# Ledger of designs, part 2: VH-VL binders against q8rwq4r167to367

Target 1, 201 residues: q8rwq4r167to367
Amino acid sequence: LALEDIDGSPSFLEKALQFIEKYGTKIEGILRQSADVEEVERRVQEYEQGKTEFTFDEDPHVVGDCIKHVLRELPSSPVSASCCTALLEAYRIESKEARISSLRSAIAETFPEPNRRLLQRILKMMHTISSHSHENRMNPNAVAACMAPLLLRPLLAGECDLEDDFDGGEDNSAQLLAAANAANNAQAIITVLLEDYGSIF
Short names: E, the ipSAE of ESMFold2; O, the ipSAE of ESMFold2 at other seeds; V2, 0.75 times the mean of E and O plus 0.25 times the DockQ between their complexes.

## First folded at step 1 (VH-VL)

Design b10 (framework fv_belrestotug; at its last look DockQ between E and O 0.07; V2 from the best seeds 0.00; counts 0 for: pae O 18.1 > 2, placed apart)
Fold by ESMFold2, look of step 2:
Structure b10 (fold): chain C 201 residues (1-201), chain A 122 residues (1-122), chain B 108 residues (1-108)
Amino acid sequence: as target 1 above (201 residues)
Amino acid sequence: QVQLVQSGAEVKKPGASVKVSCKASGYTFTSYWMHWVRQAPGQGLEWMGVIDPSGGSTSYAQKFQGRVTLTRDTSTSTVYMELSSLRSEDTAVYYCAKDFGSDYLPEYFDYWGQGTTVTVSS
Amino acid sequence: EIVLTQSPGTLSLSPGERATLSCRASQSVSSSYLAWYQQKPGQAPRLLIYDASSRATGIPDRFSGSGSGTDFTLTISRLEPEDFAVYYCQQYGSSPLTFGGGTKVEIK
């Protein structure tokens, strides 16, 4: 699966997550700063060709973009459309205490176990990074902005919006506004999950 | 409480190999990288390479690539440095040094071994 | 790789005097990625300063570090007899890790 190879050993994604947790916490702009696309693609190919371990001297920005590349290329969304709908419904609850309780319930009860494990694992790395914001300048909101679109793909695709259906006209401004609202919702949901990580997981 | 104890002095002829041990105690051996640094007589410090004891991954300074090999034994908490094809220029004190932290790129060294003198003479 | 140049090579001073040691990098090094070590004859180096200006545990406050970019300084505000030693800077902002050539602080 996404975190394990067939033989049960850590996958490329799991190794990259461990690298960022170990070496990324003091790197300014980690997960936000882009690496060169060709360097990222080369590193992924090097893994496929037998360079299966990250070494301490690798550029953390390249490793961070490897994580994003893997998430972007998954054949199905890390969080399904129904799971995104459950998170959005829970997030919209006005009371902070009830919202946290509802988010916890949605994750525990609605998510298939593999999807919950994947989300929780990635959020653990993100939580670790955001806990070192004094050194890396990446608070929960900044980390969420970088990662939420990759985790909540159906929300950005308009497959689970509760308030408005996307206007399918030829007006690019309306399409951009709907995409921006979906991105804002995705970021807000992930930010709450990071800020209250211990209460939710 | 953290202690790095190295093996004793060695006298070698040119062309031979030397293997120096560094036994760690007082901390979780596999949680921290171990570096090797040498110092020729009257000279400064020269970084040779590093090993991650948890997986055995290594990285070496270009100058030593192909001649130095770092290994470890997690059951005895010991790192080994082997330097082959010795020359008189390899006469130096060899130190192991513990990396400060495992949650960041290799940083600075908070604990050092006592040093092992290797003398290469014909 | 980043080359560190320390100056002076030798600093001859008396106890009680202030020592100022320079470390200059060939490329910019973040102030968070430079350390200073003390080494006495026949001993291993000892960490004094990390992240350019933070004292290691147990290091007296007469030792201080400063600087950023390419220029870093170790200051010993009042030399004690035990401070006469060789001092090395080390950068860890880029692989490979590199050391300066050292500054020997000796009794005048």
Scores: ipSAE 0.000, ipTM 0.450, lowest interface PAE 16.3, mean pLDDT 84
Fold by ESMFold2-Fast, scan of step 1:
Structure b10 (fold): chain C 201 residues (1-201), chain A 122 residues (1-122), chain B 108 residues (1-108)
Amino acid sequence: as target 1 above (201 residues)
Amino acid sequence: QVQLVQSGAEVKKPGASVKVSCKASGYTFTSYWMHWVRQAPGQGLEWMGVIDPSGGSTSYAQKFQGRVTLTRDTSTSTVYMELSSLRSEDTAVYYCAKDFGSDYLPEYFDYWGQGTTVTVSS
Amino acid sequence: EIVLTQSPGTLSLSPGERATLSCRASQSVSSSYLAWYQQKPGQAPRLLIYDASSRATGIPDRFSGSGSGTDFTLTISRLEPEDFAVYYCQQYGSSPLTFGGGTKVEIK
């Protein structure tokens, strides 16, 4: 499952994002509600067998889970460890106005072009969904909660100079709580990027 | 169709351990956290802990820390709750419950197991 | 930890009446991350409302949730015989996850 277009044909991810933008905006709990695992696996398999177009009668929750499947299966995060560090440093600024401007600068100045484009493309879909929260019940915070850990994976893995890998071996509860705190930071960062999408991108 | 099926009722002596199973089907087992909640007779719901089935990481309520152990078997899509050093006050119905949304942040519970009655008596 | 206090403990009403159930948090619940569950005798709880006001799939229109911060309400506009049950609120805005003590809605 390719992130970039192949010979001018949209990738599986691009087609799924377009589907959600067109058919997902009025679906309650879109991106948050789980679909039947067998249907998601079947649909991914059908793409591999040449059924590359999403039709209007597809289940939006299945397509949403296809997006998450692609992001989860990526060998590396959409946002690299160094880019996550830049975002986390910008986010730690206490002033809201300075935080927003620093996040914009971090994205513009530190992200490789392909990573910036991928993040911006996914956030565009997320922003579209959150802009219809009255209909779909998915405000920026809710959309960020669903997607942020998949976008900022290095924050949860401790790769951003964030010490969250407890080598206790016997007590995994400390690890899960540390991961939850990292996920809260990821959600908060993505929430700002969604709420101030027009100012940042 | 999402289903959570728990093991049958248990009767244990004080000081023993009990291990309750919860078998999941109809969704990607490793994508969602699984919580455990208990309910003593005539009492309310009490959250015990959560497990991330993908990595096996856990988090427990302070009251149960040191006595509860959550584990999973990805080959059978089953989560286990083991409670040690049983006391009569541990007599309760124990539920597994699937987290609804993000697998990285705890949320609300969209599906529940049918419950397992554990009775601790001398 | 956030303590959730539900009131009243028992609400005695007749079919057709409106039920109003309260859930008060000891601290502000972030993002209105509060859910309501219904439990009937011998059964597992059933999700009714999430995010304070969003009705879960399959839940009738007579159930509605409202509130933010520390004060939350579950309203059943016209009680049906099947609605007599125990109702629990739950917060997931912070760890550990906590439940209220429950409100029993019983027939007069």
Scores: ipSAE 0.000, ipTM 0.512, lowest interface PAE 13.2, mean pLDDT 84
Fold by ESMFold2 at other seeds, look of step 2:
Formats: C-alpha cells, sequence, structure tokens
Structure b10 (fold): chain C 201 residues (1-201), chain A 122 residues (1-122), chain B 108 residues (1-108)
C-alpha cells in the first residue's frame, strides 16, 4: 500500500505528507519550487538505506520533491485511465451541484478503494497547504497545477482523450500544446475535487 | 539569486539570421520552461515561443513558426533563440523569461533577462 | 487564442492619486490565470500580480488585482513617483500565452 508499510506503519510517503502538513504551510512556493537536485537525490538514497523519519530541520522543498518522486515512481497512476475518463466526463457537467454529485459518484463507483484512499490523502495535504495561501502563495489552483500531472498521469499522456480532443501528430509543437491543454484540464478537475473535498469524500 | 544574462546587441541586414543566448543561474535550469518575448520600438510585448530545457521540446507562436528556433545546452544552462530571414520589422528588444514552474503547464514569468536589442537595417 | 485588450491606453495622473487599469479578454480566462507586469523605460518587465489577485514577492500592498472571466483590474491605491510606467496584463489560462497592449501611467 502506498501509504502503509507491510506492518501497517506509515510509509515514507505518509511521513513526508505529514511533514508538509506540519512544516510546509508557511513556506513560499511549497510544492511548486524545485529543491536542489543533489539534496533530493541524497535524501531519497537515505530513505532507501533506512532513514525513513523526517526531522523538523529538513528543507520542506526537499521533502516536497520526495513526495513527487514517490508519486512518479508508483507502478501505476494514482488515478487510472478509466478513472481519469470518468472524472473528465463528470467535470464537464454544467451545473455545479450535478457536477459535484457526478464527481462523487465517479470516484465511489469507478475507483478501487486503495486508489481512492491515496487520492483522498494527497488532496488532504494539498488542502492544508492551500488554506495558508496568504503566507505560502499557493492558492488551490496553484497547488492543483503542481500536483495534477502526478495524479492524473493518463490524462496528460492522452490515454483517456475523448474523440473531440486534439491528439498529437508527428509535429512536436502540436504535441507540446496538446500536453499543455491536457494539463489545464487536469488542474481544473483537481481544483474542483480540492475545493469541494468534504462533499466528494 | 536567479539571474538570466543575455548576449549583447546585434545589428543585422535583411535576410540574415540572429542567434541570442540567455544564460541562467541560481536555480535548477531543467525544471522550468524558458520563454522568449520581443518588443518592437514603442510597442507592446509579443510572445514568441517556449522551450522545455529538460527534453528540448518547443512550442512557437504561429507568427514565428518556421523562422524561430529555440535550443538549449544543459551543460552551460543556456537557451538560444535563432530568428532567420530577418526583416526590418524584426527590429526589437528580445527577452528571455523564466516560467514560474512546470511539468507541462506554462504560467507567468517570475524572472526576465535584461533584453537584447536586435536592429535590422540595410 | 485569447486577445487581451487593455484600457485606457494612457492614464495621466498625479502622485497620490488612485490608478485603475483594465484588461479585457476575448474569451474567459480559465481559473483567473492572469498576471500583471510593470515595465519602466529601458528595463525588462517586472512581475506584480499573478493568478489575478496574488501579489508577487516584494511588491508593495498598494498594488492589487481583481477580476475573473473576461474582466480584470489592476489598482494602485496611491501612486508613488516610481509607479509611473507601462503596465501589461498576460493570460496563461490557454495556449498560446498572450499579452495585452499595455497601459501607460504617466505624470499629469
Amino acid sequence: as target 1 above (201 residues)
Amino acid sequence: QVQLVQSGAEVKKPGASVKVSCKASGYTFTSYWMHWVRQAPGQGLEWMGVIDPSGGSTSYAQKFQGRVTLTRDTSTSTVYMELSSLRSEDTAVYYCAKDFGSDYLPEYFDYWGQGTTVTVSS
Amino acid sequence: EIVLTQSPGTLSLSPGERATLSCRASQSVSSSYLAWYQQKPGQAPRLLIYDASSRATGIPDRFSGSGSGTDFTLTISRLEPEDFAVYYCQQYGSSPLTFGGGTKVEIK
């Protein structure tokens, strides 16, 4: 399980999420700014060699990049391609009340429970950060922009496109533009899930 | 401290090409997209295109498609903008500008280079 | 492609006065992804506001942004001598990125 080790104790990911919830709320650009690449690599190596506890004096930007590293390395996307398609279809509903209900239903009916728990847990950390936007400059849209590509990988890869979406040809410029537009949609979906977290989960 | 330092002013004849460099320091070069924006004398800002320095992927404004080429050298943390088939209307100040941050999502520009004046005259 | 139209083209005011600058988009700007930049003569632009209303680091609180959809406003509550410059809006809600034509704030 991504959030627990075999014995039921918190995983490295869960500990990093807790660190960011406690120490990241006052850090300008948290989750958005990259940390020193050598420090991130060193910290990941320390984790692999058994140092799985974070201390209060660790750099929150390094811990944030550790979270992103773990999410990137998961063997499957936190949200699968079929789940991304369901979210995208629900998100496009015009009425806010119907959209929220459809998002809740899509998550309840489509997601395997471990994936739903993981998404819910990550969104909890993101909500905590965005609640301190006056100090850290990370409003809900900004936090969603940083994290949505890691959560909705299949949408960014074009694996859940609807027929009317442009997909890339051989032109690299068109592929970069299509990826940017998919990222905007992923961000919008995650923003809604974040803003209405209690109603959806 | 983040810094973008551009190459010096250029004077070119119509039909020539110009290549402007932008050297980045003070941040992880490959983690942020780099944009190019120009400003003709007395005119506003015009977006030309963007490069993702991690892989070298680019996207260009339609007006410049086919004439502009963005490249980078990760070993020197430098991006290059080359504009070919120069015309007098290409006389402008050319800026590089750092995207706030991305894994695919272009945003706003938190740091700008000092600008490079390119003059195209016969 | 989203066209940004700034008005007025020129705003002539005295120090101490309030400046109100408008930026109108041809289409709704997703999630209020709109930034404002200040450019003084001979200098590169400087970021003032991002996400329509968030102040960039080091920007005085006399600068504020507001708006959503197609209508956005930059307000300078009390003009200081150093605020006389050209101001540009920029949207990043849709590719390609686009800038407004600018509003020059000058001494009356």
Scores: ipSAE 0.000, ipTM 0.505, lowest interface PAE 14.6, mean pLDDT 85
ESMFold2 (binder alone), look of step 2: mean pLDDT 92; pTM 0.931
ESMFold2, look of step 5: ipSAE 0.000; ipTM 0.476
ESMFold2 (binder alone), look of step 5: mean pLDDT 92; pTM 0.938
ESMFold2 at other seeds, look of step 5: ipSAE 0.000; ipTM 0.426

Design b11 (framework fv_belrestotug)
Fold by ESMFold2-Fast, scan of step 1:
Structure b11 (fold): chain C 201 residues (1-201), chain A 124 residues (1-124), chain B 108 residues (1-108)
Amino acid sequence: as target 1 above (201 residues)
Amino acid sequence: QVQLVQSGAEVKKPGASVKVSCKASGYTFTDYYMHWVRQAPGQGLEWMGVINPSGGYTSYAQKFQGRVTLTRDTSTSTVYMELSSLRSEDTAVYYCARESLYDYVWGSEGMDVWGQGTTVTVSS
Amino acid sequence: EIVLTQSPGTLSLSPGERATLSCRASQSVGSSYLAWYQQKPGQAPRLLIYGASSRATGIPDRFSGSGSGTDFTLTISRLEPEDFAVYYCQQYGDSPYTFGGGTKVEIK
């Protein structure tokens, strides 16, 4: 599982999430500012060579990008196409109270336990960062913008049942609008999960 | 089952150093941070620092930076706290306490297991 | 560093009464990484609550925690004789870890 290695030891991802929660909260632009791709790949390689702990002196931007690297490289999305559909259906409810209740139910009833645990764990780190937005300038919308594409991949790929499947031309304005709407929906869903984290989890 | 056992009471003169041990048993030593917390007579709890036993990496409260050194021996599952340049204000009970490295939904956080404490008295 | 202020300093109550203890942080505590400990004279502290609201293993259900951000509360719904002790809050959301000054719950 993404949070545990095969032998049940905490994974690279879990260790990186812990580091960001304890040492990344005061870092301006954390999760948004990119480290050099080569530095991130070097740090991942060092982990495999026995440097399995993140020290208190690590560069938080490199560790943040390590999290994104792991999520991007997962064989399957943290949230499956069917789970994305359930979240999108719940999110489209116009009443705020009904929306929150429906999102809670969708997560509790639709998600396989490993996927629910993974999503909850990542959102906990994201919630911690956004709760320090005065220091780091990463409010819930900003954190969601950075992370939503990695968490709700099927929604962005148009694999959800409720999304418009548009077969347009190369420079089609409708195609660009559809892509923008999918990205906005993903960000909005994650933003609600962050803002109402305590009510949903 | 799970326990932390600390070394016995120490009486030291001002200017000396003291080294307190904390021996862990009943769990995987390298899966938990080990913290050191002290308590002066009649006072509250004061955090001194933490060691990650897996890598040996440490972090200290600024007040103790330069005077405290945390080390570990993985072969004996023991953490050591050495405090140098002792003053009368260092008279306290010193505790070790473990904290889970891992913050996922089935894990536990906070300092869930504590040593019995070691009294260090600094007197002339 | 995050400074934790506990109030009241002393709470004098009788068995069966409800105790409400406050812990206020000088700045927001990330991920509600706030714990509560109980300490009796001559003993090491005992973890009661972690993550602001989760009871530690073996802790009776009369103990509950609540709050987020800068304001946290420990509630003991019906005091038992063994509950008279000093209670400390502690944050572990940011280094250095810090403790509150403590609230003494004593028999009236």
Scores: ipSAE 0.000, ipTM 0.467, lowest interface PAE 14.2, mean pLDDT 84

Design n01 (framework fv_benmelstobart)
Fold by ESMFold2-Fast, scan of step 1:
Structure n01 (fold): chain C 201 residues (1-201), chain A 121 residues (1-121), chain B 107 residues (1-107)
Amino acid sequence: as target 1 above (201 residues)
Amino acid sequence: QITLKESGPTLVKPTQTLTLTCTVSGFSLSSYYVHWIRQPPGKALEWLGVIYYSGSTDYNAAFMSRLTITKDNSKNQVVLTMNNMDPVDTATYYCARDLGYEDSSGYFDYWGQGTLVTVSS
Amino acid sequence: DIQMTQSPSSLSASVGDRVTITCKASQDISSYVAWYQQKPGKAPKLLIYAASSLQSGVPDRFSGSGYGTDFTFTISSLQPEDIATYFCQQYDSLPLTFGQGTKLEIK
């Protein structure tokens, strides 16, 4: 139901994604610039009260943060822990062509259909934004930096099977390094999915 | 040259499903929006829906329950599917291009030639 | 839904005449209106967008004006090839809506 309400109409998330695709492509720093948290909460409340359409004069940064709000509030991650592990293993392949092929296979073979559709839908919006980087200054790496933590939550939470976790102690500095490495991997994975979107989906 | 072309004229029986294909040339579906508009004989133009370059869609609420628009960027094709056709759905159906830019989106700079869809028993 | 009402529904004029067609929106649409020309058996052709911007390749005898709810489309000196039906369209909000059309004929 993340993309559709129970009556089959487009969800709040789907309408926000469509707005960003239509009106956000020329907005500098779209998805990176934060809107006032009070304005975001008010806009979410207005949707619940019946203001279900986004008009062209809405603040694109508020709509972008509405998307992030919905993704943060989802009961489960768009990509499960096992799916994150499959993506990370595919990403680690050194050959670019084999990496892309493995990412395509991982998504096609391991993802439940609702999760695959949700990830693909969000990546389509992200791909649209990054394809207009000359105008909005948001290249694939910048868009991935903003969105990866929301899409690959289990990877950032250390729920994926990492061999270095066996050797790592309870030392705080080692834990901080592991967390930074996971964040970099999440951003890199999403960047590849954006750059090679047409080959993977 | 920028062109859009709807699949040939079609006869549809009441309750059947309509499928129309719009084939584009001279531009990429990954960079532009494509809309479907229809015109009953002698009447005004009526907007049906749009597919954005991302693949997302919006539909006129009057048709939403029976209308689907899809596309295949690699084939340069946009497909309209409308279920449960009725004689009042008899019209010329057009696909049309939209620039997809902020403030320059929602009007149509190029149109297909149109295809006549007749719904009768 | 935003309703677009055109006036007149039909018009007869002579070559060289100044022709004006009006379009009224049921609510404020700023300048988000386009005008199209449709000849019998053919697809509509974009003439004007953003209320007053002339589409590339369109003769400068065609013009548009207006803001808010009241819009006008003008042909400064009617030519024989201008015989067609003309439609206005709003693109401020979905669903996109068109006027009922104005059929232009030569006397």
Scores: ipSAE 0.000, ipTM 0.426, lowest interface PAE 19.6, mean pLDDT 84

Design n02 (framework fv_benmelstobart)
Fold by ESMFold2-Fast, scan of step 1:
Structure n02 (fold): chain C 201 residues (1-201), chain A 121 residues (1-121), chain B 107 residues (1-107)
Amino acid sequence: as target 1 above (201 residues)
Amino acid sequence: QITLKESGPTLVKPTQTLTLTCTVSGGSISSYYVHWIRQPPGKALEWLGVIYYSGSTDYNAAFMSRLTITKDNSKNQVVLTMNNMDPVDTATYYCARHEDWGSYLDYFDYWGQGTLVTVSS
Amino acid sequence: DIQMTQSPSSLSASVGDRVTITCKASQSISNYVAWYQQKPGKAPKLLIYDASNLETGVPDRFSGSGYGTDFTFTISSLQPEDIATYFCQQYDNLPYTFGQGTKLEIK
């Protein structure tokens, strides 16, 4: 499981998420500001060599990038192509009340349990960060912009099966528009999940 | 050996502000976190908040609107200020720390002796 | 907030008895549980951390176990000086929360 090692102890991802919740809430630009790529790679390697605890004096931007590294390297997206489709269909409902209810149903009814738990765990950390936006300058939209591409990878890759989004092999300008729409939709979906976290989970 | 000691008024009237000081000896608070925890008579412990080495703070949401934790590294003191005291705030107040400040998660292996604060008219 | 439910609320046992106390978290907290002993008029004393690690200087008759939501604290052979109230604490997420306590009395 992504959140627990085989022996049941907290995984690298779980420890990094806890670090950000405890030490990242007051850090301006947390999750948006990139750390040195070499420092991130070194820290991941140190974990593999036995340095499994994040100390309070570590660079929060490095730990944030460790989270992104793990999510990027997962064998499959946290949210599958079919689950992305379900979220997008729910998100397109114009009534706010019906949209939130539909998103809750999509997550509860279509997501495999490990994927639902992983998504909820990551959103909990993201919700904690966005709840301290007065100090860290990371509102729900900003946090969603940073994390949505890692959580909803199939949506950005064009792997969803929505007929009305079919580009038909149009010219390059249509492809650029489709890519922009996918990115905007991913960010918007995650933003709703953060803003209405308590109603959805 | 590092020791913590709470000091401040033992009696506070309703609506008044409580100010408690935690004085640390044997080590510098610039290098670790200090927490405030309280215990009403005969009841469970309640975590109030923490001040990190950087001076940043986190508070229990139940108390956040009336609670402030500050510190003075030169005096090696951490100060808890709680506004609008009520009789239900009667409790023994502790400052506490975790020895290995390198851990991102805190349990408390060092506690002050505690100071009983009674809120009564 | 994570709720820590402790049982029993009180128990009486004889010297030499095995004593077991449990804590249940309202959601998974991995192994981030500590156990404290508190004697009347004194500050709590750490006994166990990370669910099962014994704090330095604490007698080996004390032990802990558990992961996720269910945690157990055991005194293998009760001694007179063990009369106290015992509390569990989760430190997986803020705010840190404590169990309501178990008052241990000797027969």
Scores: ipSAE 0.000, ipTM 0.456, lowest interface PAE 13.9, mean pLDDT 84

Design n03 (framework fv_benmelstobart)
Fold by ESMFold2-Fast, scan of step 1:
Structure n03 (fold): chain C 201 residues (1-201), chain A 122 residues (1-122), chain B 107 residues (1-107)
Amino acid sequence: as target 1 above (201 residues)
Amino acid sequence: QITLKESGPTLVKPTQTLTLTCTVSGFSLSDYYVHWIRQPPGKALEWLGVIYSGGSTDYNAAFMSRLTITKDNSKNQVVLTMNNMDPVDTATYYCARGPLYDFEGSYPFDYWGQGTLVTVSS
Amino acid sequence: DIQMTQSPSSLSASVGDRVTITCKASQSISSYVAWYQQKPGKAPKLLIYDASNLETGVPDRFSGSGYGTDFTFTISSLQPEDIATYFCQQSYSTPYTFGQGTKLEIK
């Protein structure tokens, strides 16, 4: 899907992910610190005009925001509503060992292959960043906080099929609580996928 | 049909400058990185440097004071120049393509030249 | 610089044996590890990329695994044509570095 252009060459997203893995690991606050919106939009436009290479002297924060821009603009979430439901069910298992096993099974059995590849590719970059947290100050929880809303959009939109999923049909304060719980669940799920990346993929 | 080929073999006297040319076919130097790697007889591989698709370069710090890599995209050629050669620089020198980006990860050095023996002796 | 420490430096095995070689990086390098085969007088040949992916045309008896700092390369059933030196390489950051190599010989 998002990782290759029509002619089979690496996509903008794939090139940006490679850049962050290679040049972003020592950058404090990488993926969290926002770049200027105008600079991000300009860089996306430059790619469309033929400036297809990210050189080593690019601003890593701009490249990080380019990744977020692409994920935000995708017509469909990297993880579908049914896949989010499967991940949330697996995550709720209280035994850590059983939880990891269930997450692995959910991904292998539920995810369409292109969605699994996209998620795995993005998590590979995220895991690389979190593995250098001493240098960049971005531990798995911090990386997950930045990226989870872009990866698990249906969970945040209240589209998961669990009976305790709340879509904010009551007053405004209950709606805010539901949104906060969904965000916490998304971050927690992605955190487990990062901390146990080698066991799950 | 993707190939890389180093010039040589070459015999260089101590203190002289080494010049090697890598000629590529089957791909454009505007789209790929080309690296130089060497291997002394019976020893480990040693990365020397890279020229990126855009023309910028990176060198191994151990060699950067005497190493230059340039290219001519229209001729499909990458040139390595290394000054002040010493007998310890005797090695087989390779040019190689990589890394590449794809949906399954990065490919490292996917295609290598055959290698060329550089002997440094009086 | 990232140091790649490979073990063992040499090994002898019989045809049909399972052979395992290990490689340790001095810092986390994600999955940016490749494994190469080099026969005398020849250029290195890529076998495994991105730690565990088999290069096209390479027999399925070769495999790789690992993430972070610890990586392994395995030949599930050694064949006579597998006599060669094997080495790992990181492509995570420059300077790109190689293991010292493992010379594989058949008994």
Scores: ipSAE 0.000, ipTM 0.434, lowest interface PAE 15.9, mean pLDDT 83

Design n04 (framework fv_benmelstobart)
Fold by ESMFold2-Fast, scan of step 1:
Order: C-alpha cells, then sequence, then structure tokens
Structure n04 (fold): chain C 201 residues (1-201), chain A 122 residues (1-122), chain B 107 residues (1-107)
C-alpha cells in the first residue's frame, strides 16, 4: 500500500521518491527547504484527479514535501514502537563494528517485511541525496535531521520502551530534556543507517 | 545500444587549449551525470570532473583553474575544455556515465566511452 | 584526497586459480568502492560496486568484500579472458580516486 497501488503499479510515494532520486540530487537544501503548503496540497489533489506522473519541470521542494506529507499521514509509523526499541538498543552499543552489525541484525530479524521494505526504500532515496552533498549541501546528518521525525515517530512520541525511564510526575524541564534526547537519538540512528547503508542493507 | 564516444584533436602543442567532445547515444544527458577521466600511458586513472544533469559541475582541485565542462542537451553532447596543456597531460581521455537513480548512490562508471589518446608535444 | 593503495602491483596465476587483489583506503570510506577490469587498448569495465555488489552481466566468479579501509576483490577460478589490469575506485568523497592498478598475467 505504501509503495504500490492495489494493481501493483508504483504508488504516489514511490513516484515521488523516484523523482527526488532523479531530479533532486543537485537541488540545494532538498528535503530541508519547505515548499508552500498550498502548492503541496494542490499537487496531492492533482494526483488524485489523474495527474499521476511527475515531470522533469516539477518543483523538487514541492515533491519533497509530498513525500513528507505521505509519511506524516500514514496510519502507523514506518517503524513501529517495538522496532524503534530494537534500533535504539543496537545503536547504544559503544563499539562501532558491533553497533553496525547489531543494527543490521535488528532490521533483518525484528522488522515485519513491509516495514523493512518501506524503511529501506526511503533510506535509499535519502542515501542518494546525502551522497551528493557536495552539490546539494545535505550531508547524512542534515538529511537525517529533517526525515528522522517522520520515520521514527514512536521514539519522538515517547512510546519507545527505553525512553520511559523517568518519573512521569517530574517537572516540565525533565520532560523537555527527554524530548530533546529522543530527537537526538532518532537523528543519530538514521545518520548511522545512511552512513553505513551498504553494510546494513 | 548505449554508447559514449570521445572526439577531438589527437595532437596538441604545449600551452594550447584542448577541446574534447563526448557524443552520447541511447540515453539523455539531461537524466544522468557525465564524467571525464584520463589515463596517462601505463598509469592509473585520474578523475577530472563531472557535469550533472542540471548543468552544474564539480572539478578535481588539481585541474579546476584550467578545466571547464559544458553540455548541450539538444545535441546530447558533453564538452571538456582544458587550457595550458603540458606534455604531462598526454593521456587517453574518457567520458563515462554515472547514475544517481541506482539504489546505492555513488559515482561508479557504466558505461565508458572508448577513449581518445591526446598527445601533448612540440 | 582519499588515497587508494592496491596490492599487488602485478601477479601471475594459472587458469583455475583463485586470485585475490586488495585495496586500502587512507580513511574510512564505508562500502563506497567499485572495481573495474581494463583490457589492453580498451576502456575500463565495471565489475563490482558498493564493495560487494556484482554488476549485471558480470560472471559470478568475480566478487568483492570489505568495509571501512580494507577491500578485497576475488576471482574464484581464473579464466584466460580475465587477463587484464584491475582498478579499485572510491566514491565516498571528491575528488574521486583510483588505485594504481593490478596487472594480472597468466603463467
Amino acid sequence: as target 1 above (201 residues)
Amino acid sequence: QITLKESGPTLVKPTQTLTLTCTVSGFSISSYYVHWIRQPPGKALEWLGVIYYSGSTDYNAAFMSRLTITKDNSKNQVVLTMNNMDPVDTATYYCARSDYYEGLTGDWFDPWGQGTLVTVSS
Amino acid sequence: DIQMTQSPSSLSASVGDRVTITCKASQDISSYVAWYQQKPGKAPKLLIYAASSLQSGVPDRFSGSGYGTDFTFTISSLQPEDIATYFCQQYDDLPLTFGQGTKLEIK
């Protein structure tokens, strides 16, 4: 459903990902720079009304925001709460080699196949963008910063098991610190998946 | 079906400007990256620069002061211009495609042109 | 610049032998390595990309492995048509750089 329509043809998300891979690699600030909300909403509606192809003259920032729109509107996160926990546990391993190996194992062994496929497909596009940072100024950390909240939603919402180790009755400063730590962890996890994409997928 | 072919002078005098053309068939240069790589006789390959589908360029810092890569999408041609040629610039010059649409991003080259030997001598 | 150092510079082997060539990067380049075959008077041909991915149409006797700084290219059973010079290439950072090449000859 996320990557393919009922008849097996590429979905709106898949077509948008392909467009960014083909036309977005040289666009400065791609995925970070926001397009006008009305333009994005109009383009989504045009797809539903039969304009199913992205042409070379489309605004890449609008297409990038279409990807974010789809991910934000998914009924469930691309990575479930339990899968976020598995990634966070693997990421916390201090040895670089063991961390990469554990992330690979967590993805291969704990992710349901549709979730693994969706995450891998989105990371493929993100990896393509970050590999052209000399042109687009979007290194792995920058791409991770703008995409991680959409991919690891349960981690940022405090639904991951490892993020619930403080008392819920603590003051608001403790809650803000926990939220900041979760955001940093999400970005760091996605950054490692991008930097070591070839070893993990 | 897919081909790249380099053309231009085979002999250049020291201090002159070299101009090479890469003629592409079987794909559009508006959808791919095209690189220039050279190889002195019996030596390693040396990357010179790239022109992206957008027309933007990146150059090896060793050559950037004297190297320009341009393209004409309507002719499906990429042009390398290198100023102030020196005998050490004697090499076979290749143009090659890289594909940013592949699942693992990277500037690996497939296919390559056949190459053209440029000799720099008085 | 990232330096790619190949070993050996040349080697001789017999048909049917297992041949191994190594490539060392001067810094961590993850898996961003490609391997090429070049026959005399011809352009290089892509064999392996992303350190271990076999290019479509390339015989499965060719393989690559490695991560970080140390990479290996292997021919499991040498054939006469494999006689060529082999090059590694990194694509982690600009400028793109190649190894010095390994010339493979048959005994």
Scores: ipSAE 0.000, ipTM 0.458, lowest interface PAE 14.9, mean pLDDT 84

